# Miniprotein binders against a7tqs6: the designs that were tried, part 22

Target 1, 250 residues: a7tqs6
Amino acid sequence: MNEDGSVCNKILIAFQDNDQIANLKESVLGEVFRLDKANTNHDENIIKGLTWSTKYYEVRYDLYVDTFDDFEEWCKDLISSEYDDLREVLSGIIVIDSYTMEKDKIDQNKLLGQLGSVLQDKFFVFMNTNKDISQDVIDELNDDNSMQLTSDSGNSVEIINYHNVSNLKLNQYNEKIGFERVREIIDTCEWSGGHRVQTVEAKADSTDVDLESVFNRLKEARLKYLEIEDEDEREQFALEISNEFAEFLQ
Short names: E, the ipSAE of ESMFold2; O, the ipSAE of OpenDDE; V2, 0.75 times the mean of E and O plus 0.25 times the DockQ between their complexes.

## First folded at step 7 (miniprotein)

Design p66W
Fold by ESMFold2-Fast, scan of step 7:
Structure p66W (fold): chain B 250 residues (1-250), chain A 80 residues (1-80)
Amino acid sequence: as target 1 above (250 residues)
Amino acid sequence: MSDEDRLRRAERLMMWAEILEELGRIDRAIKFYERALEYLRRVAENTEDPELREELEEEIAEYEEWVRELRERLEELEKE
């Protein structure tokens, strides 16, 4: 139930462990999530309490940063039935790795197809680090992937180039590319656990009780509650929040 | 399997275990933590780096205590 007690929205990002991983984390976390090294420790696997804001809404989310060296092993675990509820809580997945054009192409595409088939209503981005793949090839691959992964119950993967050698802002179809395309996908995703708080562009107030503010505060309180490590402090915080919202929790 | 791969897998399992805790899947969170702890113990046994060994032993002790608390909570829930 998306109206009841909130599980914080979650995005999983997974990097192939190679000699470029530190640079990739800095670029992707910085450009896509606006997380500079000055304000975020890029060595942490779990980054909580982030805000995703657009012109139309604002939501809170947590970012989970995974690393793999064997893409097949990583995919097989995530696809397995053991991970059903873990996949369901995710709003989407971003994989950063090299897209293969060689002998392992069939295996990689098969894995991407299988993973896509179990990510219904989730975004699935594969950010390609292979410099030899041009934007025109990426456009063709995305068209082909849509045809190969035409499943009503599953999502198709979108392949996005990490490298922008030509400094293009848009592809030949006047569509966003690179990091801006990833942000556009996140902007329009169906957030899984939290509420999308609609932002009003004009002055509009229909009640003397701002119920939206109350709900936002309760969501913030739950996130804060989950961050408290000490049980006694957690109990005290819960009591304080209950007292603060006693009028609204009748 | 390398020790680097074991540490990577342990970190991943710990990450998923935290999500399972948030979802209220305490029994599954315990299983994920125990799998992660097994990897950490292997690396602690194998490493020749005393600094890494001490760091891992401290981390293992902290998560073993956390799992103990989770087991107690699960036992109480099952009595309900």
Scores: ipSAE 0.771, ipTM 0.918, lowest interface PAE 0.9, mean pLDDT 79

Design p8K
Fold by ESMFold2-Fast, scan of step 7:
Structure p8K (fold): chain B 250 residues (1-250), chain A 80 residues (1-80)
Amino acid sequence: as target 1 above (250 residues)
Amino acid sequence: MSDEDRLKRAERLMMWAEILEELGRIDRAIKFYERALEYLRRVAENTEDPELREELEEEIAEYEEHVRELRERLEELEKE
């Protein structure tokens, strides 16, 4: 057994090494993962034993903080067979870099597509730090990526602006943006090996629990949660589902 | 490749080695540690800063010992 009793539920966050990296780490770790600089050393590459908690569930995860100066080299490493075991334990990846239509050495979109092809069961977020890219452009890019998604497409990346220069709360489709969108993606991701088991403490030796039915019910509840547009109704539904599963498994 | 680039690559390889070690992939972890050590040794050899050289030599010695212990652990696991 590893020291945390888990070999899954890892999130990789990778930052472009630039003069803003300290500020970006503070903002992203603080806003997305609720890791205050006072309580967490933001210079640590591995942050273990974190809890992701929603009204529906809680799950333990580790955060891996990587830095790259050459995005192409970083992508080639992560795609390679040497990194198969690492990719398998990831629930998802967040890349923080400047989004561009073209790069000097290689098309950034090509690299994102190639990386996406090996991350089909993982969430894949690109947080764009380029202030010149408007929300409307981001919406169009995400629409294009979504339209190309098939089992073999490899274009699973969602691009999210780091800066909210227009002070928008929702995009043109009434969808969350910025850090709130990243949190929503994590809330609804497919946690590997721990999410549904850790929602309600199940007896390890119990043969009376139909875990497949529980997993299917949790999956249905997650999809229903996403369909609810009213924040108060969503919170009430999450509480009702949480109470249902507490009674069911206890 | 600059020495600064080598240090960054070594740090990434060390992080990935630790993850592989956690996953029980001792064989792969050793390979990643050894690659990281190659980068650290080269920087230690190239640097004109004696304080940095001493820090790197200490780090290299620590990880060399860790790899030695991992190799012993891998040999014992392979006997089972």
Scores: ipSAE 0.328, ipTM 0.706, lowest interface PAE 3.4, mean pLDDT 77

Design p8Y
Fold by ESMFold2-Fast, scan of step 7:
Structure p8Y (fold): chain B 250 residues (1-250), chain A 80 residues (1-80)
Amino acid sequence: as target 1 above (250 residues)
Amino acid sequence: MSDEDRLYRAERLMMWAEILEELGRIDRAIKFYERALEYLRRVAENTEDPELREELEEEIAEYEEHVRELRERLEELEKE
C-alpha cells in the first residue's frame, strides 16, 4: 500500500514515565515542535500532518510519542527486527530521560551505543533531565561520542541538557544548547525525499539534483555560520547561502 | 511482571500497532494489537478494582472490534 509523501519523515519521541512526564511533554512539544496544549492534545501517541519550516525549506512530518518504564527493554525492542518498519520511516529519535554517570543497574552508555548502531542516517538525541550534569560535562561527553564515529558503522548520540539553569543561549564553544540545539539538529537532518518542497521536487524531475547533497551542504553551511565570530561577516555568509539555495526558498 | 508493567507494555504495543497500521502493514499491526490485548486481559482478570476492570473490558471490546475490521480489510487486500 503505497501512499506517496506520507509514509516517511517521522520523528520518534520517547519519554521515561515518571512524575514529571506531563511537564516534559508540554515543554518539549511546545518548545521544539511549537505545539502548545491549546491546539494539540499532548496525550496523543501519533500527531500527524505537521510542517517543519526553515528559511531554506518546508517538509511535512509526523510525530510518534512513546513512553517507557524500562529503558533496556525499550532499546531491545526498537533494535529488534520486529521494529524494522518503524526504524525505516524515522528521520530521527529523541529520548527524554535522566542521564546517569554511574551505572549501578542500567548501562545507559552501552544501550545508547547499541541503539545508535541501527540508526544510520538518522539523528539521535538524548535530552538529559538530570540537573546535576553541567553544560561543560555535556560538551565533553559529546566530544567523546563524536570521536568514536569512525570505528563503528552507525550513529552516535548527542546529549543535550533539558534544564538551562544559567539561561544561556550558547555554550563555551559558541554552539547552541537546549531546545534551540534540538531544533538545529532537526533543521539539518536527512529528511527523506517523500516530503520534499515543491521547488526541489520539480527540479529533481528535470535535473539530477540530489536532496541528500542539498541537505549535506546546508549542514556544512550551518556549521560554518556558527564558526564566524564577526556579526557582519556572519550576515554576508547567510546572504551567500540564501542565494546559493534561492531555488529552494519559498 | 506486575500489572502496572503489563499496562505500560500494552500501551506501547498499541502505539506501535497504530504506527504499523498507518504504514499499511496490516498483518503486523494485528499481531501487535493481539499481544497488547493479551496483556490487558491479564490485568482485567487480576485486578480487584471493579472500576479499572470495567474500563479495561470496554477498551478490550473496542480493540477486539478494531482487529476484526482489520482482519476483514486484510482478507480483501489478499483477494486482489
Scores: ipSAE 0.194, ipTM 0.629, lowest interface PAE 4.5, mean pLDDT 77

Design p9K
Fold by ESMFold2-Fast, scan of step 7:
Structure p9K (fold): chain B 250 residues (1-250), chain A 80 residues (1-80)
Amino acid sequence: as target 1 above (250 residues)
Amino acid sequence: MSDEDRLRKAERLMMWAEILEELGRIDRAIKFYERALEYLRRVAENTEDPELREELEEEIAEYEEHVRELRERLEELEKE
């Protein structure tokens, strides 16, 4: 029974149904969620009771794997009021599809904007499978989206390239890319109650901590950090944030 | 709409129905399961593959029983 509102911490992954879907599922589930094909049936749509662990915390979550052919239909269903309660249980969404720069660009971006507007305080990742889109283009798209967050619009999406053709670890701004960026987004997302803070010895603490306000502060700190132009000021800010969260290491 | 599309939609509806059931939205879960069952029955009727038909008929029977149990639970909750 869900008496105390314990039904939360669900992640939705949606794949475009194409010839590469089996390979995409293996890569995303393996690299992002550490679900190897040997231990997990990648044809399962619902995977429950997973644990997300970082240096600072541990939380349980469920993974839901969807497949779509018509992205517009899929978006319209998920945006509809019929899905209000369903969206509320999500911690975030990952869509794996080809990002278009051509004729349907305006329509796809409009759909992403509309979906983003109903995903308040949730992460929204679009993993682009189009090899023709360079990391520099992705960086520019994400810069535009980040500026919308300051207006509290809630219609921001982060676009991440699935393919790393240049085998880079970081982008031109020294930020993580690819699967490691997706993991970083999940690490800092706003999980709902039932958290366990891990000790410095990598043991789960017996005391539960509500991490929502901490992660909100961390997200705000990240955006502020990116706005600082002076290197010395940026480093000082990073140190201040590190000290603010030091209590989770003890 | 293709049978492949119908199966994909049925799977999606059943996935969301499971979440609605967990949320205690039993009436909405029943509606989602019933919509999924309509798609499954259509594919079972249309398919020329006897093995697929048998698998679908078995799945349909299992979910029909599950929906029956959910309806009984909903009726009991209404008396509280």
Scores: ipSAE 0.734, ipTM 0.900, lowest interface PAE 1.0, mean pLDDT 79

Design p9L
Fold by ESMFold2-Fast, scan of step 7:
Structure p9L (fold): chain B 250 residues (1-250), chain A 80 residues (1-80)
Amino acid sequence: as target 1 above (250 residues)
Amino acid sequence: MSDEDRLRLAERLMMWAEILEELGRIDRAIKFYERALEYLRRVAENTEDPELREELEEEIAEYEEHVRELRERLEELEKE
């Protein structure tokens, strides 16, 4: 039960049952959720009382680990009205499976679209384990209008590559990829607000903020950005600064 | 349907039953547990692995007791 007595903030992660599942669980639970095998039994399907922490907040959540052999049957269960109240408590879903080849793409995309249509204000990530699909293809898939829901809720699935063959940290659009992109999606998801705890004192009103001090801080940040010689460190600093100043725009 | 499929389905139903319990949907949780138990019993009957059978029989007994406790809770709630 959550702090206010409501049931919410649950993440469902579902793996295709194959010979790589043990390695996939270790990598995903370790890299995305920071669950070290030494501290957490990766064979458990229910992991409760976890804390998701960012620079700006902390929230309690529970992780549910499912396994499927037939993705269509798994989707049918989750889409069904029998699972309405179960879907409502989820903050999001992560599916780890192989994205299908072009010949079968329509059927898999149809299932992804149908599942997305019953997720309201929840994140939906598909982590692709097919090594033959490049980051450029993933970028195109995510830009594809057919993967976007045209409902009032605006939910859509995001495809993220599990494998990083080129050891890239960012895609061609300077966006995070891989596990760090999954973490970014979770960082910005719509948690049930009653359980979010601010780790930094909130300002009374953004309009009451001293604009001169904000301007001077941005000026200093720009100068520091230009002094960083390492491209990766520079991009990380830019993201940290953007996130820091985003609080003044809320 | 293979026994591996039955074990996977049982585990999924048990997982969702736990969420239903937390939601206070005791009647629905019982139904999910009972469906899961049906799958587990079938695997226990089919398996030629005595260690797996013993593990499943222990798990079945634990969840049968849990369902019994849930039924008692449901009856108490219905009397209120």
Scores: ipSAE 0.719, ipTM 0.897, lowest interface PAE 1.1, mean pLDDT 79

Design p9W
Fold by ESMFold2-Fast, scan of step 7:
Structure p9W (fold): chain B 250 residues (1-250), chain A 80 residues (1-80)
Amino acid sequence: as target 1 above (250 residues)
Amino acid sequence: MSDEDRLRWAERLMMWAEILEELGRIDRAIKFYERALEYLRRVAENTEDPELREELEEEIAEYEEHVRELRERLEELEKE
């Protein structure tokens, strides 16, 4: 039972088909998943039997690499009832494409909202390849998306810049950005059956911690952080949460 | 639409078919494989590249055999 079918967690990575796709695959697979060309065929659309490891747990997962030409058609398929079984086995989705800033013609935001609404307990990352969009703009978009998309589902799309034109490690709110932010999202996602929780070697000495509560608290802290509109309040909250979870975020 | 688009759709449908097969949803997996095969056949018919045509014909034959095996397995499961 466990031997060949123990893992049911799958992460879908979908790339816009363009002339940069080979470079994007190398960067994303290498930096986010630690899969270098030396030991992984980046042209495979299914990469099975991978292990995601943190200080707190290990889980087995598969990567599914998709490409699309028409984002709208791709989104409509995924939200349809024909794909409900496929969505159920996903732990999350990462889309790599250019984010659209045209206000009067922004159908992309509607599609992202619709897709987000069917991914209730799954992470949803949009990696923006449009280098003209600054980190400050991304921060504002994520705040807006959190308010709109998580009202009922407890889940929202998070937009993360692929390009780090300013060579920053953290945004203005002392939050991770880029590939490290994507890894943080995966670290705290809600994996489904087939995963194992590792005993922390410190044995939670003087700590009566429930790991599920730790991950849920981090998730709640992130959502609450995104809902704070006052900049000084956000910075203070980030510092308080960082201090509270210092041993868990090391 | 284009043959490049058809190959992309075929690849995507094959990926989803494999997931459905792992989930034990053999009937749904067959449908996705059949849709993928339809795209591959159209590219094979339309292409002027003999090497690509032969490569696609080999791939089509392999997946047609796989679908046949899945259909036989599904019939056996339904009898049990």
Scores: ipSAE 0.124, ipTM 0.590, lowest interface PAE 5.5, mean pLDDT 75

Design p9Y
Fold by ESMFold2-Fast, scan of step 7:
Structure p9Y (fold): chain B 250 residues (1-250), chain A 80 residues (1-80)
Amino acid sequence: as target 1 above (250 residues)
Amino acid sequence: MSDEDRLRYAERLMMWAEILEELGRIDRAIKFYERALEYLRRVAENTEDPELREELEEEIAEYEEHVRELRERLEELEKE
């Protein structure tokens, strides 16, 4: 839990309000945040006391679910100075909307650039719901040269396709895509205070290892050792057993 | 502004108000809640759906009570 009081780990997720929003919330909350409808009310806009866990750490965070109709109006509020202290408590933002390839592309990229410029040290993900945009196009859009069209922020936003028609886990450059890419971004974000480091030893204890078999083998080895009357033979046996269990005795 | 826009904006303001409250910005939290309540009251007045009206009236009453408690806390803090 965050014990610092003055800084909180918060993630803002904002959905475009359309006829697919219920399905989008179920998919994103389920796949990215592991929040199933059976255990979590997806109609709640504030979900507190969640745990983000990786191989290396655990941290407590809160999730805030917003909805917008007009992306420009939503951006204008969030960018404003009135929201300076509110933006500061965020670890990152995920926007779920349709990326435009038509006449509005420049305007949308300008807004993304402006928002990105005020989210320094925070992750900024735009999950594209436009299924006409292929993974290859997404790869190009995330290229520095393509995103420089807005000239406002220096490419702090990452565009990730919501739809994965080809069921790919990696793009052409061996990089994660889709929900797994979003999780990777969150895994590596700059959390504020209050996280617990997971040791290799603690992590090993969580594996599904058959420890009973190891215990029984050690017990049998001890009994055999005690039955050996020749000292040289006993020492040789001890070395053989130590070698066999080297991976479990450390 | 449509009633749907008002409901979305009210929910957004209340979400941010809770964060402000957690940050100890009680005066700002009150302002955000009051703006949200203005939007909720407008929708409750405009709606022809009696079920929605009842739901909104219950929500408005709950947050009006919460704002009263916040104002009391702010008054005590100002006396210090």
Scores: ipSAE 0.708, ipTM 0.889, lowest interface PAE 1.1, mean pLDDT 79

Design qF1 (at its last look DockQ between E and O 0.56; V2 from the best seeds 0.63)
Fold by ESMFold2-Fast, scan of step 7:
Structure qF1 (fold): chain B 250 residues (1-250), chain A 100 residues (1-100)
Amino acid sequence: as target 1 above (250 residues)
Amino acid sequence: MSTEELMEELQRLWEEARSTDDPEKFRELLERMLELAQEAMEQVPEGLSEEEREEYREAMERLIKMIQRAIDAVDNGDLKRARRLLMWIEILMDLYEELF
């Protein structure tokens, strides 16, 4: 019998086959999906019946761990029409490879654009293993990719650095980076069915939250924001409010 | 064989192909999967509307093309790619079960 959500809610994660692949698989699967190397209840490349849990919902998903030698060949396979149904059942794709800034960048960006164009309503993450690419460059690339959504109907790729050489949790725009950003993208993706409230039992909260209270709080927050004269304090307050209201949208 | 029995046998062959480390046996199993997928395409399940029958045939045609792509990869000496493409078929097995 089909279990609710078993047809959809598939995540495909693909690693370039290089001398670092074993270490990359261990760290990415561990940090993003909270998978221990010693888990005996799954196949090495197919991990079914996983639970993605946030403060507000739980959903079941399956994880498929892929490997490629040639990124162009892998992209051409995935965008071909015989895999239309495969792309449809995916919630998203994560690619782990080295991003290039040279002549090869034109071909790589073209491939990423072509793949993004067939991944409508799916998340698409490229985790960059190239240590020479700084967070500032990643931020610029993501800004350029976001602008593509205003002119094209396709999904844009989000590029995230695997290496955190700065040991920072946030970028210059106070946005999450690294593995925590990948988790945030998955937290907010559009899962197919299967959403359930994480807490079946009501917490011992002293006040019930309703939509009117949320709107009133938002109005109060806006007024307070306008009264803050210090730019750094204003920016910090805006982030606190964004995080507070993001809890209602997970 | 009923369509349901054909797809059950296809799943069994897929599991055997995934578990074998013998390249010759792997290719033989892919050829058997191809034959079963072609039989499934010709045996549309009863009770489907005209639109559902067309969707079923198109889905089976895509499955056939995916299996053929994996066989072509074996024939080109790329066993690693062939095994990857076989794993991609597994992503769709829950979808194919809905058709039967």
Scores: ipSAE 0.712, ipTM 0.873, lowest interface PAE 0.9, mean pLDDT 78
Fold by ESMFold2, look of step 8:
Structure qF1 (fold): chain B 250 residues (1-250), chain A 100 residues (1-100)
Amino acid sequence: as target 1 above (250 residues)
Amino acid sequence: MSTEELMEELQRLWEEARSTDDPEKFRELLERMLELAQEAMEQVPEGLSEEEREEYREAMERLIKMIQRAIDAVDNGDLKRARRLLMWIEILMDLYEELF
């Protein structure tokens, strides 16, 4: 459990089962989560006690790796009410599959919208392995998905191309794409229980100054408290001092 | 057996089921997990309010249902789905053990 008594952070990642799945797993888990075969234990579908770090914070999380044959079947299960607790405990979901709008297949856009509608403040990423979908089409799809999301109801999927056929680092709006965009989404998701990262210099200075200031203020407040004769005024003064020191704790 | 001891035994059975390749043994382990989860629902942890006791019971019913769906998946010959459900069962066990 996290330090504040909340449950451990969890991410679900699911791969469509195809002849490239081993390569896709190695690439995505390596590039997004910094995992290689040496870091993955024998049980590749549950990886516990991972750390997500940015220059501002550090959190612990577990990674759950699934595979599926058919996205519609997998998606409809996950949407059902019997998965409510599972969806609530997740920080987000990543799906790796081939994106298509073809009439001959089940409408993926509708399924992605339905799954997004049951996610509240959880990230939802669809990593597209279809090389025929240009970044401009991805950008339009993401704009459309964002506009179709009813406000307050859930989260829209973000579709991210796995392949970088153009060899660009940014899209036409100067936004990150590919693995770097996935990591950016995770950097900014709703985590529980994190550690703020500080510089060594800032920590040393802050600690010394804060303690001496607190001691002096406490001593001064104690002297004033003892001097006050009226009970109501004493309680008001104590409340003011309590609020002042609560601010110091942050 | 206390609720904590029941959940620890569930975790042990889960680990054995995860390691088992034989569908018949896998199903047997799931049935033993089902029995323990049903017992855990009857052994409500001490110190819960009436609202928390109802939440606990509803949580255990959801865990029981997920285990039953895994058993049903084995009986239908869908072992890939049954093993996926086993992964979800672990997430629920981890959540409920820490909440209750």
Scores: ipSAE 0.683, ipTM 0.870, lowest interface PAE 1.2, mean pLDDT 79
Fold by OpenDDE base, look of step 8:
Structure qF1 (fold): chain B 250 residues (1-250), chain A 100 residues (1-100)
Amino acid sequence: as target 1 above (250 residues)
Amino acid sequence: MSTEELMEELQRLWEEARSTDDPEKFRELLERMLELAQEAMEQVPEGLSEEEREEYREAMERLIKMIQRAIDAVDNGDLKRARRLLMWIEILMDLYEELF
């Protein structure tokens, strides 16, 4: 517990246990969570008392660093009813693995769908390390998955490429990609309500923006964004949301 | 021991388990944690409503199951899974601290 008795937010990040991904662990932790090498003792699966800082708020969170060799076994545990309480206290999950387009691995997408279905209101990111998958393919997959979200039944996984194949900073839809996108997802995640979201006192006389209202609105905006199929409408909506929150970004 | 004392001892054992690389010692520590969790389950705190008692019981059952799974993982030679389960045990302990 935090000193104030608030339940600390928890993020789970899980890495596939292979040499290729093991070498990426430091980079992922550094880029996403801004952890210094000194704080990443290779052996510490639990990093407590971290601060997630945005322009609008700061929250404390604990980072749980996991590894798996069998993704199916790992998913089955998390999907089970025995883990209901554990899922509830998580703000979200990040998986670092190789995404496969092979039809025979129906198992990975199925598992991702199942896990997403039980991660209601939690962010769920799959960071793809497979260099053979282009950003365009990832964008299409995310669009297809977002269309399935129209069912009240859960959060879809967002697939994000670890590598920047196109050397672009944005995808074809002018959306953030890579680590910037992961950070954006975390910025907009639902934090446990008991956290004193200390509004960084913006110096100006600006009204007590109810951060809870901002978060709820960001959540609603995200959901609506994911429901928009038309690229132009999606871009326009993103712009509208950006403009709406730009007043808070000043 | 009071329920609070049991939880403090569980936390101490968890920290020791996290710090050990010896599978035999790790197993021993998990077994001790299991015993303490079972004792805690039998020692329902006083003054709880029937609903709170049930919540406490369910919480302790979940904790016990997770510890047992960790022991099973060690017995199967899956130390990685055991360490993962140890991580989940910590989350459960933190979550249920308010019930004690």
Scores: ipSAE 0.635, ipTM 0.843, lowest interface PAE 0.9, mean pLDDT 81
ESMFold2 (binder alone), look of step 8: mean pLDDT 80; pTM 0.798

Design qF2
Fold by ESMFold2-Fast, scan of step 7:
Structure qF2 (fold): chain B 250 residues (1-250), chain A 100 residues (1-100)
Amino acid sequence: as target 1 above (250 residues)
Amino acid sequence: MSTEELMEELQRLWEEARSTDDPEKFRELLERMLELAQEAMELAENTEDPELRERYRRAMERLIKMIQRAIDAVDNGDLKRARRLLMWIEILMDLYHRLF
C-alpha cells in the first residue's frame, strides 16, 4: 500500500537477454520512463513510486524490469492461469526483442497473438530491435492488428521499431513512431485510480472531430497508398490526404 | 503466527532470496516461503465470510503455485527463470498483503 492508500499501477517491461541488453535497458528506461543511472540503479529490477504526468493527469506507478532467454517459455508462463491475478494488476506490458517472420523458427506472431488475447484492457507494446525489419512491414502488421473483428480492442499488440535510421519522430502520415509512440500509448492507457484534471484546454477538445472517423480514414488511406504502384501517383495521393487531414494531425 | 506476522516474514524471506548468490540458500528460502504461504492459506480458511474466504483461498492457492514453479525452475537448473518468477511473486505479494 502506498502512503495514500491507493493501489499503485504496475508496468512490466521485458528484455531478451542478449549482448545488447545493458544498452537497451539504459536507452529504453531513459527515453520512455525518464530514468537515468544518477537517480536509479538500472541493475534493480523493481522500481517503485514513479510518477506518470501528462497535460491532463498524474498517476503513480511501479516498474518491473524482466529478462527472458526463451520468449516462448516466458509467454507460456505469463499466459498460464496461475498468473491471472498478475496480469489483472498490470496496466500494460512492453517487450523488447528482435522481430522475425522466418517459417523455420518459433512462430513469434502466434505467441504475440496468444499473449494479446489474455491482456484485458492492458496496453501491449512489442519494441522491435531487428534492423532488417522495415517500417512498411511494421505499418502493415499494425494495420492488420487494428482490422481484427474483436470486441476487445485493448488486447491488440502494437509493434514499434527501436531503431530509427532517419531520426524522424513522425511517419509519412504524421503519426508518432519510436519512443514517442510508446509514451503516447502509456499516456492514453487505462490507469487504475488515475485522476484526470479537466482544464480549459481539455474542455475545448469536447468540440473536436470524432477520432474514430479520423483513424479509420487514415487506415483506408494507408491501404490505398500501398495499392498504388506509380511513384508520382503515390506522392500525389499522400499530398491530397495530408491536405485533407492537416487540421486534425497537429 | 498471526496473518500480519506471516506476511511480514514472507516479505523478509523474499528480500533475503533476492539478495543471496547461493543457489542452495535460494532454494531453502523459497521452500520456507512456500511453508508460510501454506500457513497463510490455512488462516484464510478460518475467515467467517464465505465470499472473502474464497477470495483469500484463491489468492493463496495462486501464490503457492507460483512459489512452487520457482522451486521447480531451481531444481531444473534454470536460476534465471527462478529469479524472474521471484520478481513476479513480489507483484502478487504486494496485492495479497492488502487482503490480509
Scores: ipSAE 0.649, ipTM 0.855, lowest interface PAE 1.4, mean pLDDT 76

